# Designs tried in a protein design chat: VHH binders against a6qnr0. Part 34

Target 1, 346 residues: a6qnr0
Amino acid sequence: MRLVHLDLKGAPPKVCYLSEIFPLFRALGANGILIEYEDMFPYEGHLRLLRAKHAYSPSEIKEILHLATLNELEVIPLVQTFGHMEFVLKHEALAHLREVARFPNTLNPHKEESLALVTAMIDQVMELHPGARWFHVGCDEVYYLGEGETSRQWLQQEPNSKAKLCLSHMEAVASHMRARYPTTTPLMWDDMLRDIPEDQLSGSRVPQLVEPVLWDYGADLDLHGKALLVEKYRKSGFSWLWAASAFKGATGVNQSLTPIEHHLRNHLQWLQVAGSVPADTLRGIILTGWQRYDHFSVLCELLPVGIPSLAVCLQALLHGDFAENVKARVENFLGISSLEEMSFRR
Short names: E, the ipSAE of ESMFold2; O, the ipSAE of OpenDDE; V2, 0.75 times the mean of E and O plus 0.25 times the DockQ between their complexes.

## First folded at step 7 (VHH; framework vhh_7ubx_2)

Design d5 (at its last look DockQ between E and O 0.01; V2 from the best seeds 0.00; counts 0 for: pae E 9.1 > 2, SAP .689 > .668, placed apart)
Fold by ESMFold2, look of step 7:
Structure d5 (fold): chain B 346 residues (1-346), chain A 121 residues (1-121)
Amino acid sequence: as target 1 above (346 residues)
Amino acid sequence: QVQLVESGGGLVQPGGSLRLSCAASGFTFSSYAMTWVRQAPGKGPEWIATIYSGGSTFYDDSTKGRFTISRDNAKNTLYLQMTSLKPEDTALYYCAAGYYRGPGYWPFDYRGPGTQVTVSS
């Protein structure tokens, strides 16, 4: 599967624009969309405080899902449940649920109310996504985990560890999802799992509950290290894995490559990783298109600016390389005379 | 054993007032957000109001200004003061520990049997 990540943070596209680009995604080789809502979802009830002023309405969400169906694009919703919770925990009414009282990024995993909150968020999103086969629950970049008052006391007791704390929350969220939505499989970003030893992963229930998404947006991947990580996850009991690349944002400080060259190389590197693992390992790849990295960051480039890069990356994945015939196909499809003219588009 | 028991419902004329109570036991009441939900015949559950464990309150727009949620942590009791009642407020009113999950779901496994409020001439 090849999914385009639609990052709504800070600037949701108009539905009429999506009606124009979903056919393009399909034509370029995508067959799914990962929708990251953050505060652009129309939460109801007491969770209304989570809405941004310009969040989609429920009818707009239904229209987006209808458009995805018309274009044969599978939809996976993404809702953060652990880290990246600033849009939730910035509110005074919910600040008691922070892992560290001073920092609004991470949910306190010890409180029963924490789990109740994020499972309520999941349930509201699932109300509008009733047939979802996968649901991404985030769990990336859980900063300051273990540094809260309750966590520090808990960690002093044998055999407690930060890894156990992390896995316990992941298990609790995933268990809710599997019990209430038995046909829906939770996805999680893998970064918090990478350094957990195989025996501790396999000793938890997480591998039977979730499919991890291995993300790396660099132009140069450690191919051997990725293969070893894939092997560790499979030995730990994870049945399926996903890859995640970037077509927009996340380029770092590499000044020797244009953004498109960086992203293309990232995708070619992931093709090499895929060739180095057994065929029954990867479910698909998510092409991420970051608009805002977290709630308090400035906006990255908007989606329309990233379309040429997306086209290049999808076509490279589809054809296995980026030779002159693939480049010409992208240029013809986009109606441009040369990809080298991206900054001076005519 | 977790229990929530609502009381204070009854028959009232339009424009009237009622005060609902919910007695809680079997859990740490002061650590939970508490919610009132109502269900009219033939309809799904409707969220009315939530009071967070820290005391902040939030209300559905249709009842804001007419209904007041409060809690007494020393008595493990949740309250709903209702005023200016209308026939459309007729419903079974439940208290729940936790958060509203949408019209197709109840807020949490912890809810009471409800108390009937009927508003008619």
Scores: ipSAE 0.006, ipTM 0.468, lowest interface PAE 9.1, mean pLDDT 86
Fold by OpenDDE, look of step 7:
Structure d5 (fold): chain B 346 residues (1-346), chain A 121 residues (1-121)
Amino acid sequence: as target 1 above (346 residues)
Amino acid sequence: QVQLVESGGGLVQPGGSLRLSCAASGFTFSSYAMTWVRQAPGKGPEWIATIYSGGSTFYDDSTKGRFTISRDNAKNTLYLQMTSLKPEDTALYYCAAGYYRGPGYWPFDYRGPGTQVTVSS
């Protein structure tokens, strides 16, 4: 599977624009979309305060999903449930659910209300995504975990640990989903799992509940290290893994132009990783396209600016290289005379 | 080359005020969160405040209400207005580019040499 990530933070695309680019996504070789909603989802009831002023309507969401279906793109929704909680925890009414009071980034895992909040968010999103085979629950970059007052006290007791704290919340969220939506598999970013020992991972229920997404956007991947990490996760009990690359939004907080060569290298190296692990290990790859680094950050390059990079990356994945014939195909798809004119920061 | 230069430090009596400035160059100042940190003799670094590129501000509880972080993007300058200064505020004050992400994520690669603030009778 090849999924295109749509980050709706800061500069959400209009539905009419999506109708124009979805056929291109499919033609280039994508067969799915990861949609990160954040404040663009039309949350209701007690969660209404989470939505942006210009959030999509339920009808717009339905239209987007319909367009995706028409173009044979499977949709995976993403809701942050641990880290990157700024759009939720910035609100005074929910500030008491912060791990550390002065930082809106991280959810307090000790509070029952915290779990209730994120599960309610998941439920509302699932209501508009019936039949979703996967659901991404985020859980990346959970800064300050263990630094809150409650966490500090809790960690003083044996055998408690930061790893245990992290896994417990992940397990709770995933368990909720597995119980309520038995045909939907939760996905989770892997960064918080990387340093957790194999025995602690295997001793938890997380490997039986989720499929981790191994993300790395660099142009010089440690191929051997990635293979070892894959093996670690397999030994820990994870049945399927995902990879995540980047086609935009990964080379500078305020990047205005996309360094295509960087992203091409990233994807070619992920192909090497895929070739070095068992064939039944990686289920797919997510081509991430971040629009901003967090809720309070400026925008990076816009989606239209990133389309040439996406084309290069998707075609490279599809063909297994980026030889001259592949380059020519991309140029034809984009209607340009030379791809070199579109490349920056080589 | 990223350069940050703090100024405005000095000797002040308890209850006094100081305004620190940080001149930034070598990067797109307006696109980055900026942070003030301080370090007193014999103590570890202490986070004071951060201002995001969008203007949002966050403060440590110890200085909240007395210190105000602000920025002038046209001048590529970060400010820290300090009021009701106390002897315990005595420290070397640093300007840094980036977010505060906890004790393990200090932006040491992008900070100035610091300006000394001494609060004493």
Scores: ipSAE 0.064, ipTM 0.589, lowest interface PAE 2.0, mean pLDDT 93
ESMFold2 (binder alone), look of step 7: mean pLDDT 81; pTM 0.805

Design d6 (at its last look DockQ between E and O 0.59; V2 from the best seeds 0.00; counts 0 for: pae O 15.7 > 2)
Fold by OpenDDE, look of step 7:
Structure d6 (fold): chain B 346 residues (1-346), chain A 121 residues (1-121)
Amino acid sequence: as target 1 above (346 residues)
Amino acid sequence: QVQLVESGGGLVQPGGSLRLSCAASGFTFSRYAMTWVRQAPGKGPEWIATIYSGGSTFYDDSTKGRFTISRDNAKNTLYLQMTSLKPEDTALYYCAAGYYRGSGYWPFDYRGPGTQVTVSS
């Protein structure tokens, strides 16, 4: 599977624009979309406070999903449930659910209300995504985990650990989903899992509940290290893994132009990783296209600016290289005479 | 064994007041947001108000200004003070632990059996 990530933070595309680019996504080789909603989802009830002023309507969501279906793009929704909680925890009404009072990034895992909040968010999103085979629950970059007052006290007690704390919350969220939506598999960013020992991972229920997404956006991947990490996760009990590359929004917080060469190298190296692990290990790859690094950050490249990079990356994945014939195909898809004119460097 | 038990419902005249209570047990009450929801015959559940563990409150527009949600963590009790009641407020009122998570279904992990409020002259 090749999924295009749509980050709706800051500069969400209009539905009419999506109708134009979805056919292009499919033509370029994508067969799915990861939609990161954040404040663009039309949450209901008391969760209405999470909405951006210009959040999509339920009808717009329905239209987007319909367009995706028409273009044979499977949709995976993403809701942050641990880290990157700024759009939620910035609100005074929910500030008490912060791990650390001064930082809205990290959810306090000790509070039952915290779990209730994120599961409520998941439920509302699932309501508009019936039949979703996967659901991404985020859980990346939980920066301040263990630093809150409650966590510090809790960590002083044996056999408690930060890893245990992290896995506990992940397990709770995933368990909720598995119980309520038995045909939907939770996806989770893997960064918080990378340093957790194999025995602790395997000792938790997380490997039986989720499929981790191994993300790295660099242009110089440690191929051997990635293979070892894949092996570690497999040994820990994860049945399927995902990869995540980047086609935009990964080379600077305020990047205005996309360094295509960087992203091409990133994808080619992920292909090498895929070739070095068992064939039944990686289920797919998510081509991330971040619009901003977090809720409070400035914008990265806009989606239209990133389209040439996306084309290059998708076609590279599809063909296994980026030889001259592939380059020519991309140029034809984009209606340009020379791809070199579209490539930028920092 | 989570339990939520509503009380205080009854028959009241238009313009009257009523105070609902919800006794909670079987979970850490102080760590949960609590919600009042109502359902009239033939209608779906309608969110009324939520009070967070930190004390912040949110109200539906239809009842805002007339209803007040509060809690006593020491007593594990949730309250709903209703004033200026209208016939349209007639419904079964439910206490729920957690958030109102959507429309079209019961979005609560835990809720009580409800208490009937009838506003009629």
Scores: ipSAE 0.000, ipTM 0.223, lowest interface PAE 15.7, mean pLDDT 92
Fold by ESMFold2, look of step 7:
Structure d6 (fold): chain B 346 residues (1-346), chain A 121 residues (1-121)
Amino acid sequence: as target 1 above (346 residues)
Amino acid sequence: QVQLVESGGGLVQPGGSLRLSCAASGFTFSRYAMTWVRQAPGKGPEWIATIYSGGSTFYDDSTKGRFTISRDNAKNTLYLQMTSLKPEDTALYYCAAGYYRGSGYWPFDYRGPGTQVTVSS
């Protein structure tokens, strides 16, 4: 599967634009969309404080889902439930749920109300996505986990650890998904799992509940390290894994490459990782298109600017390379005469 | 066994005031966000106000400035002070514990029969 990540943070595309671009995504080789809402979802009731003024309406989400169906694009919603919770925890009403009182980025996993909050958010999103086969619950970059007062005291008790704390919250969220939506599989970003020992992962329930999404946006991946990580996850009991690359944003690692050259190389590297693991390992790849890295950051380039890169990256994945035949196909789909002048200039 | 019992409703003229109460038992009241919901005949439930476990409040736009939600954790009691009442505020008012999960979903099954508020001249 090849999913295009629609990062809605800060600037959601107009639905009419999506009606124009979804057919292009399908034609270029995508068969799914990962929609990261943040505050662009029309939360209701006492969760309305979470929604941005310009959030989509329920009818707009229904239209987006209809458009995705018309173009054979499966939709996976993404709702943060652990880290990247600034849009929630910035509000005074919910600030008592912060892991560290001064920092609004991470949910306090010790509070029963924390789980109630994020499961209510999931339930509202699922009401508008009732047939979703996968649901991404985030859980990336859980900064300052273990540094809150409750966490410090809890960690002093044997056998408590930061890994156990992380896994217990992941398990609680995933268990809610499995119990209430038994045909929906939770996805999680893998970065908080990478350093957890194999025996501790396998000893938890998380591998039976979720499919992790292994992300790395670099132009040069540690291919050996990725293969070892894949082996660790499979030995830990995870049945399926996902890869995640970047077609837009996330280009801070090599200033000598143009952004498109960086992203293309990232995708070619992930193809090499896929070739070095068993065929029944990866469900698919998510091509991420970061618009805003966190709630308080400035915007990255908007989606229309990223379309040439997306086309390059999707076609490279589809054909296994980026030779002149593939380059010509991209130029044809985009209606341009030379990618070299637009995409690969120094 | 969780129990929520609303009281304090009645007939009032436009511009009048009422104070609703919700007596709670059977759970740790102070650790839950508490919510008032109303339902007019033939309409779905309408969220009107929440007081979070930390004490902060959030109101529906139509009642903001006219209604005040509060709680007394020592008495396990939730309150709604209603002022400047309008005919469109006529409804059965319920209290609930937890978070509203969607248009057809309640945080808990625990609510009483509600208390009727009728605003007419």
Scores: ipSAE 0.025, ipTM 0.517, lowest interface PAE 8.4, mean pLDDT 86
ESMFold2 (binder alone), look of step 7: mean pLDDT 81; pTM 0.812

## First folded at step 9 (VHH)

Design e1 (framework vhh_7zox_3; at its last look DockQ between E and O 0.01; V2 from the best seeds 0.00; counts 0 for: pae O 13.8 > 2, placed apart)
Fold by OpenDDE, look of step 9:
Structure e1 (fold): chain B 346 residues (1-346), chain A 121 residues (1-121)
Amino acid sequence: as target 1 above (346 residues)
Amino acid sequence: DVQLVESGGGLVQPGGSLRLSCVASGFTFSSYAMGWVRQAPGKGLEWVSDIYSGGSTMYADSVKGRFAISRDNAKNTLYLQMNRLKPEDTAVYYCARGYYRGSGSWPFDYAGQGTQVTVSS
């Protein structure tokens, strides 16, 4: 599977624009979309405060999903449930759910209300995504975990640990998914799992509940390290893993142009990783296209600017390399005479 | 080949009890989480309970306190003790391997053919 990540933070594309680019995604070799809604989802009831002023309407969401279906693109929704909670926790009414009062990034895992909040978010999103085979629950960059007052006290007691705390919340979220949506598999960013010992991972329920997404956007991946990480996760009990590359939004917080060469290298290296692990290990790859680093950050390059990079990356993945024939194909898809004119930042 | 064979279903009155069994073969049973799911007529699939390789258990809210999942690794058998059964528990119960290795819309890689449980006065 090859999924294009649509990060709706800050600069969400219009539905009409999506109607134009979805066919291109499919033609280029994508067969799915990861949609990170954040404040662009039309949350209702007590969660209405989470909406941006220009959030999509329910009808627009339905239209987007319809367009995706028409273009044979499977949709995976993404809702942050642990880290990157700024769009939620920035609100005064929900600030008491912060792990650290000063920082809106991290949800307090000790409070029942915290779990209730994120599960309610999941439920509302799932209501508009019936039949979703996967649901991404985020859980990346939980920066301040363990630093809150309650966490500090809790961590002083044996045998408690930060890893245990992290896994407990992850398990709770995933358990909700399993209970309510048994045909939907939770996905989770893997960064918080990377340093957790194998025995602790395997001793938790998380490996049986989620499929981790291994993300790395660098142009010089440690291939051996990645293979070892894959093995670790497999040994820990994870059945399937995902990879996540980047086609935009990964080379500077305020980047205006996409360094295509960088992203091409990233994807080619992920292909090498995929070739070095068992074929039944990686389910697919998510081509991430970040619009901003977090809720409060400035914008990265816009989606239209990143389309050439996406084309290059998708075609490279599809063909296994980026030889001259692949380059020519991309140029044809994009209706351009030469990719070189589009400033390959080397 | 992986096989899961359920048994123990039947007709029971409300408030009654049943014990389901699932015999597994074709894989290292003790290394896998196992679970039960059910499907009532005209309804979607519902998760019931899981037991993990380490012995930890998890239950859906609808069955918590009434159902007990257990396993005998020596016998490659999964159990579901169902007490205080209700009419709403009527469903086909499936034994499932608890790893998400499956393809398609089913997150489990293997499930049995199911056993019918009917709770009626």
Scores: ipSAE 0.000, ipTM 0.233, lowest interface PAE 13.8, mean pLDDT 92
Fold by ESMFold2, look of step 9:
Structure e1 (fold): chain B 346 residues (1-346), chain A 121 residues (1-121)
Amino acid sequence: as target 1 above (346 residues)
Amino acid sequence: DVQLVESGGGLVQPGGSLRLSCVASGFTFSSYAMGWVRQAPGKGLEWVSDIYSGGSTMYADSVKGRFAISRDNAKNTLYLQMNRLKPEDTAVYYCARGYYRGSGSWPFDYAGQGTQVTVSS
């Protein structure tokens, strides 16, 4: 599978724009989308404070899902449940759930109310995504985990560790998903798992509950390290893994490449990783399109600006080894696709 | 204890071939990635090739098309077939067990005692 990540943080696309580009995604070779809502989801009831003023309405979400279905694009929703919780924990009514009182990025994993909060968020999103085969629960970049007052005290007790703390929260969230939505598989970003020893991963229940998404957006991947990381996850008991690349944003400090050259190389490198692992290992690749890295950051490139890069990257994944000619083929394809799309819409 | 014992090194002419073997014990061989690393005189360790538990292989650019890594899980043995050998391939060759230590880190936790390969006319 090839999924396009729609990062809605800060600047959600209009539904009419999505109606125009979903057919393009499919024509370029995508067969799914990962929707990262943040505060653009129409939370209700006791969660209404999480809802941004310009969040999509339930009707707009239903239309987006209908458009995805019409274009044979599988939808995976993404809801943060551990790190990147600033849009939740910035609210004074919920500030007591912070891991570190000064910093609103990380949910305190020790509180019963913390799990209740994120499971309520998941449940509301699942209400609008019935039958979802996968649900991404985030769990990336859990900054300052272990530095809160409760965590410091808990970590003084053997055999407690930050890895155990991290895995226990991941297990609690994933267990909720599996119990309430047995046909839905949780996905998690892998960065918090990378440095956990194999025996500790295999000794937890997390490998039997989730599929990790291995992300690296660099123009030059450590191909050997990635192949061994895949091996570590499989030995730990994870049945399926996912890759994640970037088609916009996330270029790092590499100043020698244009953004498109950077992203194209990132995708070609992931193709090499895929060729170095068994065929039954990767479910797919998520082409990430970051619009805002966290709730308080400035905006990156907006989605329309990233479409040429997305087209280059999708076509490179589909065909492989076409770097020198990919841009010319993409420009012709976009012209053809645009004309065909306009004719159908009339 | 993990043990890795290499054999098959020797002196060969440029253009010749050698087949290295590594017998493993003390762990479930079939569940681990295995690899070959080498150390030329006066140089650091250089990665040569890996073979993963599922059978996939990876090669350094300097040996692609000339070397072939393989494994026999029934015999707990790793192999390296080296063809069209060059003087630049002269090194001690070590059998190594794969272990993820993080991106950019040394990717092995155990290595054998090594076997000398010398390519000269």
Scores: ipSAE 0.020, ipTM 0.571, lowest interface PAE 7.2, mean pLDDT 86
ESMFold2 (binder alone), look of step 9: mean pLDDT 86; pTM 0.874

Design e2 (framework vhh_7zox_3; at its last look DockQ between E and O 0.01; V2 from the best seeds 0.00; counts 0 for: pae E 16.8 > 2, placed apart)
Fold by OpenDDE, look of step 9:
Structure e2 (fold): chain B 346 residues (1-346), chain A 121 residues (1-121)
Amino acid sequence: as target 1 above (346 residues)
Amino acid sequence: DVQLVESGGGLVQPGGSLRLSCVASGFTFSSYAMGWVRQAPGKGLEWVSTIYSGGSTMYADSVKGRFAISRDNAKNTLYLQMNRLKPEDTAVYYCARGYYRGSGYWPFDYAGQGTQVTVSS
């Protein structure tokens, strides 16, 4: 599977624009979309405060999903449930659910209300995404975990640890989903898992509940290290893994142009990783297209700016390389005479 | 010097039981988490179970409900009760010391020489 990540933070595309680019996504070789909603989802009831002023309407969501279906693009929704919770925890009414009072990034995992909040978010999103085979629950960059007052006290007691705390919340979120939506598999960013010892991972239920997404956007991946990480996760009990590359939004917080060469290298290297691990380990790859680094950050390059990079990356993945014939195909898809003129970096 | 000496391994039929023991010396046993790891022929090292200094336990999914880890701090001894043994449990079992209480993550910093467990009909 090849999924295009749509990060709706800050600069969500109009539905009409999506209608134009979805056919291109499919033509380029994508067969899915990861939609990170954040404040662009039309939350209702007590969660209405989470909406941006210009959040999509339910009808717009329905239209987007319809368009995706028409273009044979499977949709995976993404809702943050641990880290990157700024769009939720910035609100005064929910500030008491912060792990650290002064930082809205991290959710307090000790409070029942925290779990209730994120599960309610998941439920509302799932209500508009019936039949979703996967659901991404985020859980990346939980920066301040263990630093809150309650966490500090809790960590003083054996056998408690930061890893245990992290896994406990992840397990709770995933367990909710598995119980309520047995045909939907939770996805989770893997960064918080990378340094957790194999025995602790194996001793938790997380490997049986989620499929981790191994993300790395660099242009010089440690291929051997990635293979070892894949092995570690497999040994820990994860049945399937995902990879995540980047086609935009990964080379500077305020980047205005996309360094295509960087992203091409990233994708080619992920192909090498895929070739170095058993064929039944990686289910697919998510081509991430970040719009901004977090809720409060400035915008990086916009989606239209990143389309050439996406084309290059998707076609490289599809063909296994980026030889001259593949380059020519991309140029034809994009209706341009020279790809070199479209690259910020070479 | 830290020493861990395992015992109790042997040959057992499927469905049988064994109890492993590990005697520790050279450190304050009661202050450390302890655990068991195993290595089957041709396979890598697999974590089995951990018991913390406070008595809390953790198990690999493969052994949950079948194995029970315990400790006697007065005797500096770690135990592993293995019930309902399966052929796939066949391995060399190692007693291992975790980090000092409050020190953070595993892995273990010391292990014994191991004891052979063979489950076969």
Scores: ipSAE 0.000, ipTM 0.236, lowest interface PAE 13.5, mean pLDDT 93
Fold by ESMFold2, look of step 9:
Structure e2 (fold): chain B 346 residues (1-346), chain A 121 residues (1-121)
Amino acid sequence: as target 1 above (346 residues)
Amino acid sequence: DVQLVESGGGLVQPGGSLRLSCVASGFTFSSYAMGWVRQAPGKGLEWVSTIYSGGSTMYADSVKGRFAISRDNAKNTLYLQMNRLKPEDTAVYYCARGYYRGSGYWPFDYAGQGTQVTVSS
């Protein structure tokens, strides 16, 4: 599968714009979207404080899902449940659930109220996404995990470790998903799993509960290292893996390339990774399009600015390279005379 | 282990200057974005500035044009030149290692012990 990540953080696109762009996504070779809501979801009841003033309404969500269906785009919702929880934990009513009291980014995994909170969030999103085959629960960049008061005390007890703490929360969230929504498979970003030894991964229940999403947005990937990581995850018991690239944002590590050149190279590198692992290892690739990196960041380039890059990246994935005939196809799809005028290949 | 050791804080009058240093060890310094965060008395942490591994810089609006972040990768050292200091710059300044996902503000995963900067007459 080839999914386009629709990052709603900070500036949700108008539904009428999505009605125009979803057909383009499909024509370019996408067959799904990953919708990252953050506070743009219309939470209600005791969770109403989580929603932004300009969040979508339930009717708008239903319309978006309808538009996705019309264009043969499978929808995977994304709700953060561990790190990147600032939109939740910034609120004083919920600040007691922070891992570290002074930092609102990470949920305290020791409190039963923490699990109750994120399961309530998942349940509200699932109510509008009945029949979802996958649900992404985030779990990336869980900063300061283990540094909270309860965590420090817990870590003093054998055989406790930060890895065990991380895995236990991931297992709790994934177990809720599997029990309540047995036809829905949780996805998780893989960065918190990368340094966990195979024996600790296989000794937990996480591999039987989730499909990890291996993300790397660099123009140069450690191809051998990625292949070894894939093999470690397979040996640990994960049934399926996903890749994640970037078509927009995430270019700050190396600024010697134009954004489109950077992203194209990132995708060509992931094709190399895919060619070096068993054929039925990767379920798909998610082309990420970051709009806001975290709740307190400024906005990245908006979605319309990223469409030329998305077209380049999707077509490169579809055709296996980006030769002149593929380049001409992209220019024709977009109605432009030359990609070089868009800072492509500079 | 990751270690970040700040120095260069002190007492200075409004309009004055200070230069903070942070010596890093326990990781490949040149591969990470680095930054400064500060905590004024009784307040939460405030992001001040970030310098990317490639040398690009970002600043909070409150310090743009007055502060300059820099790094010397050969010496594993991060710097913050603070000019035209104001009383509201009074804070403990922490050197922080960043983990970045593009051009936005960075969450930081490690911070040093901090160095006190006091601006008053």
Scores: ipSAE 0.000, ipTM 0.171, lowest interface PAE 16.8, mean pLDDT 84
ESMFold2 (binder alone), look of step 9: mean pLDDT 86; pTM 0.873

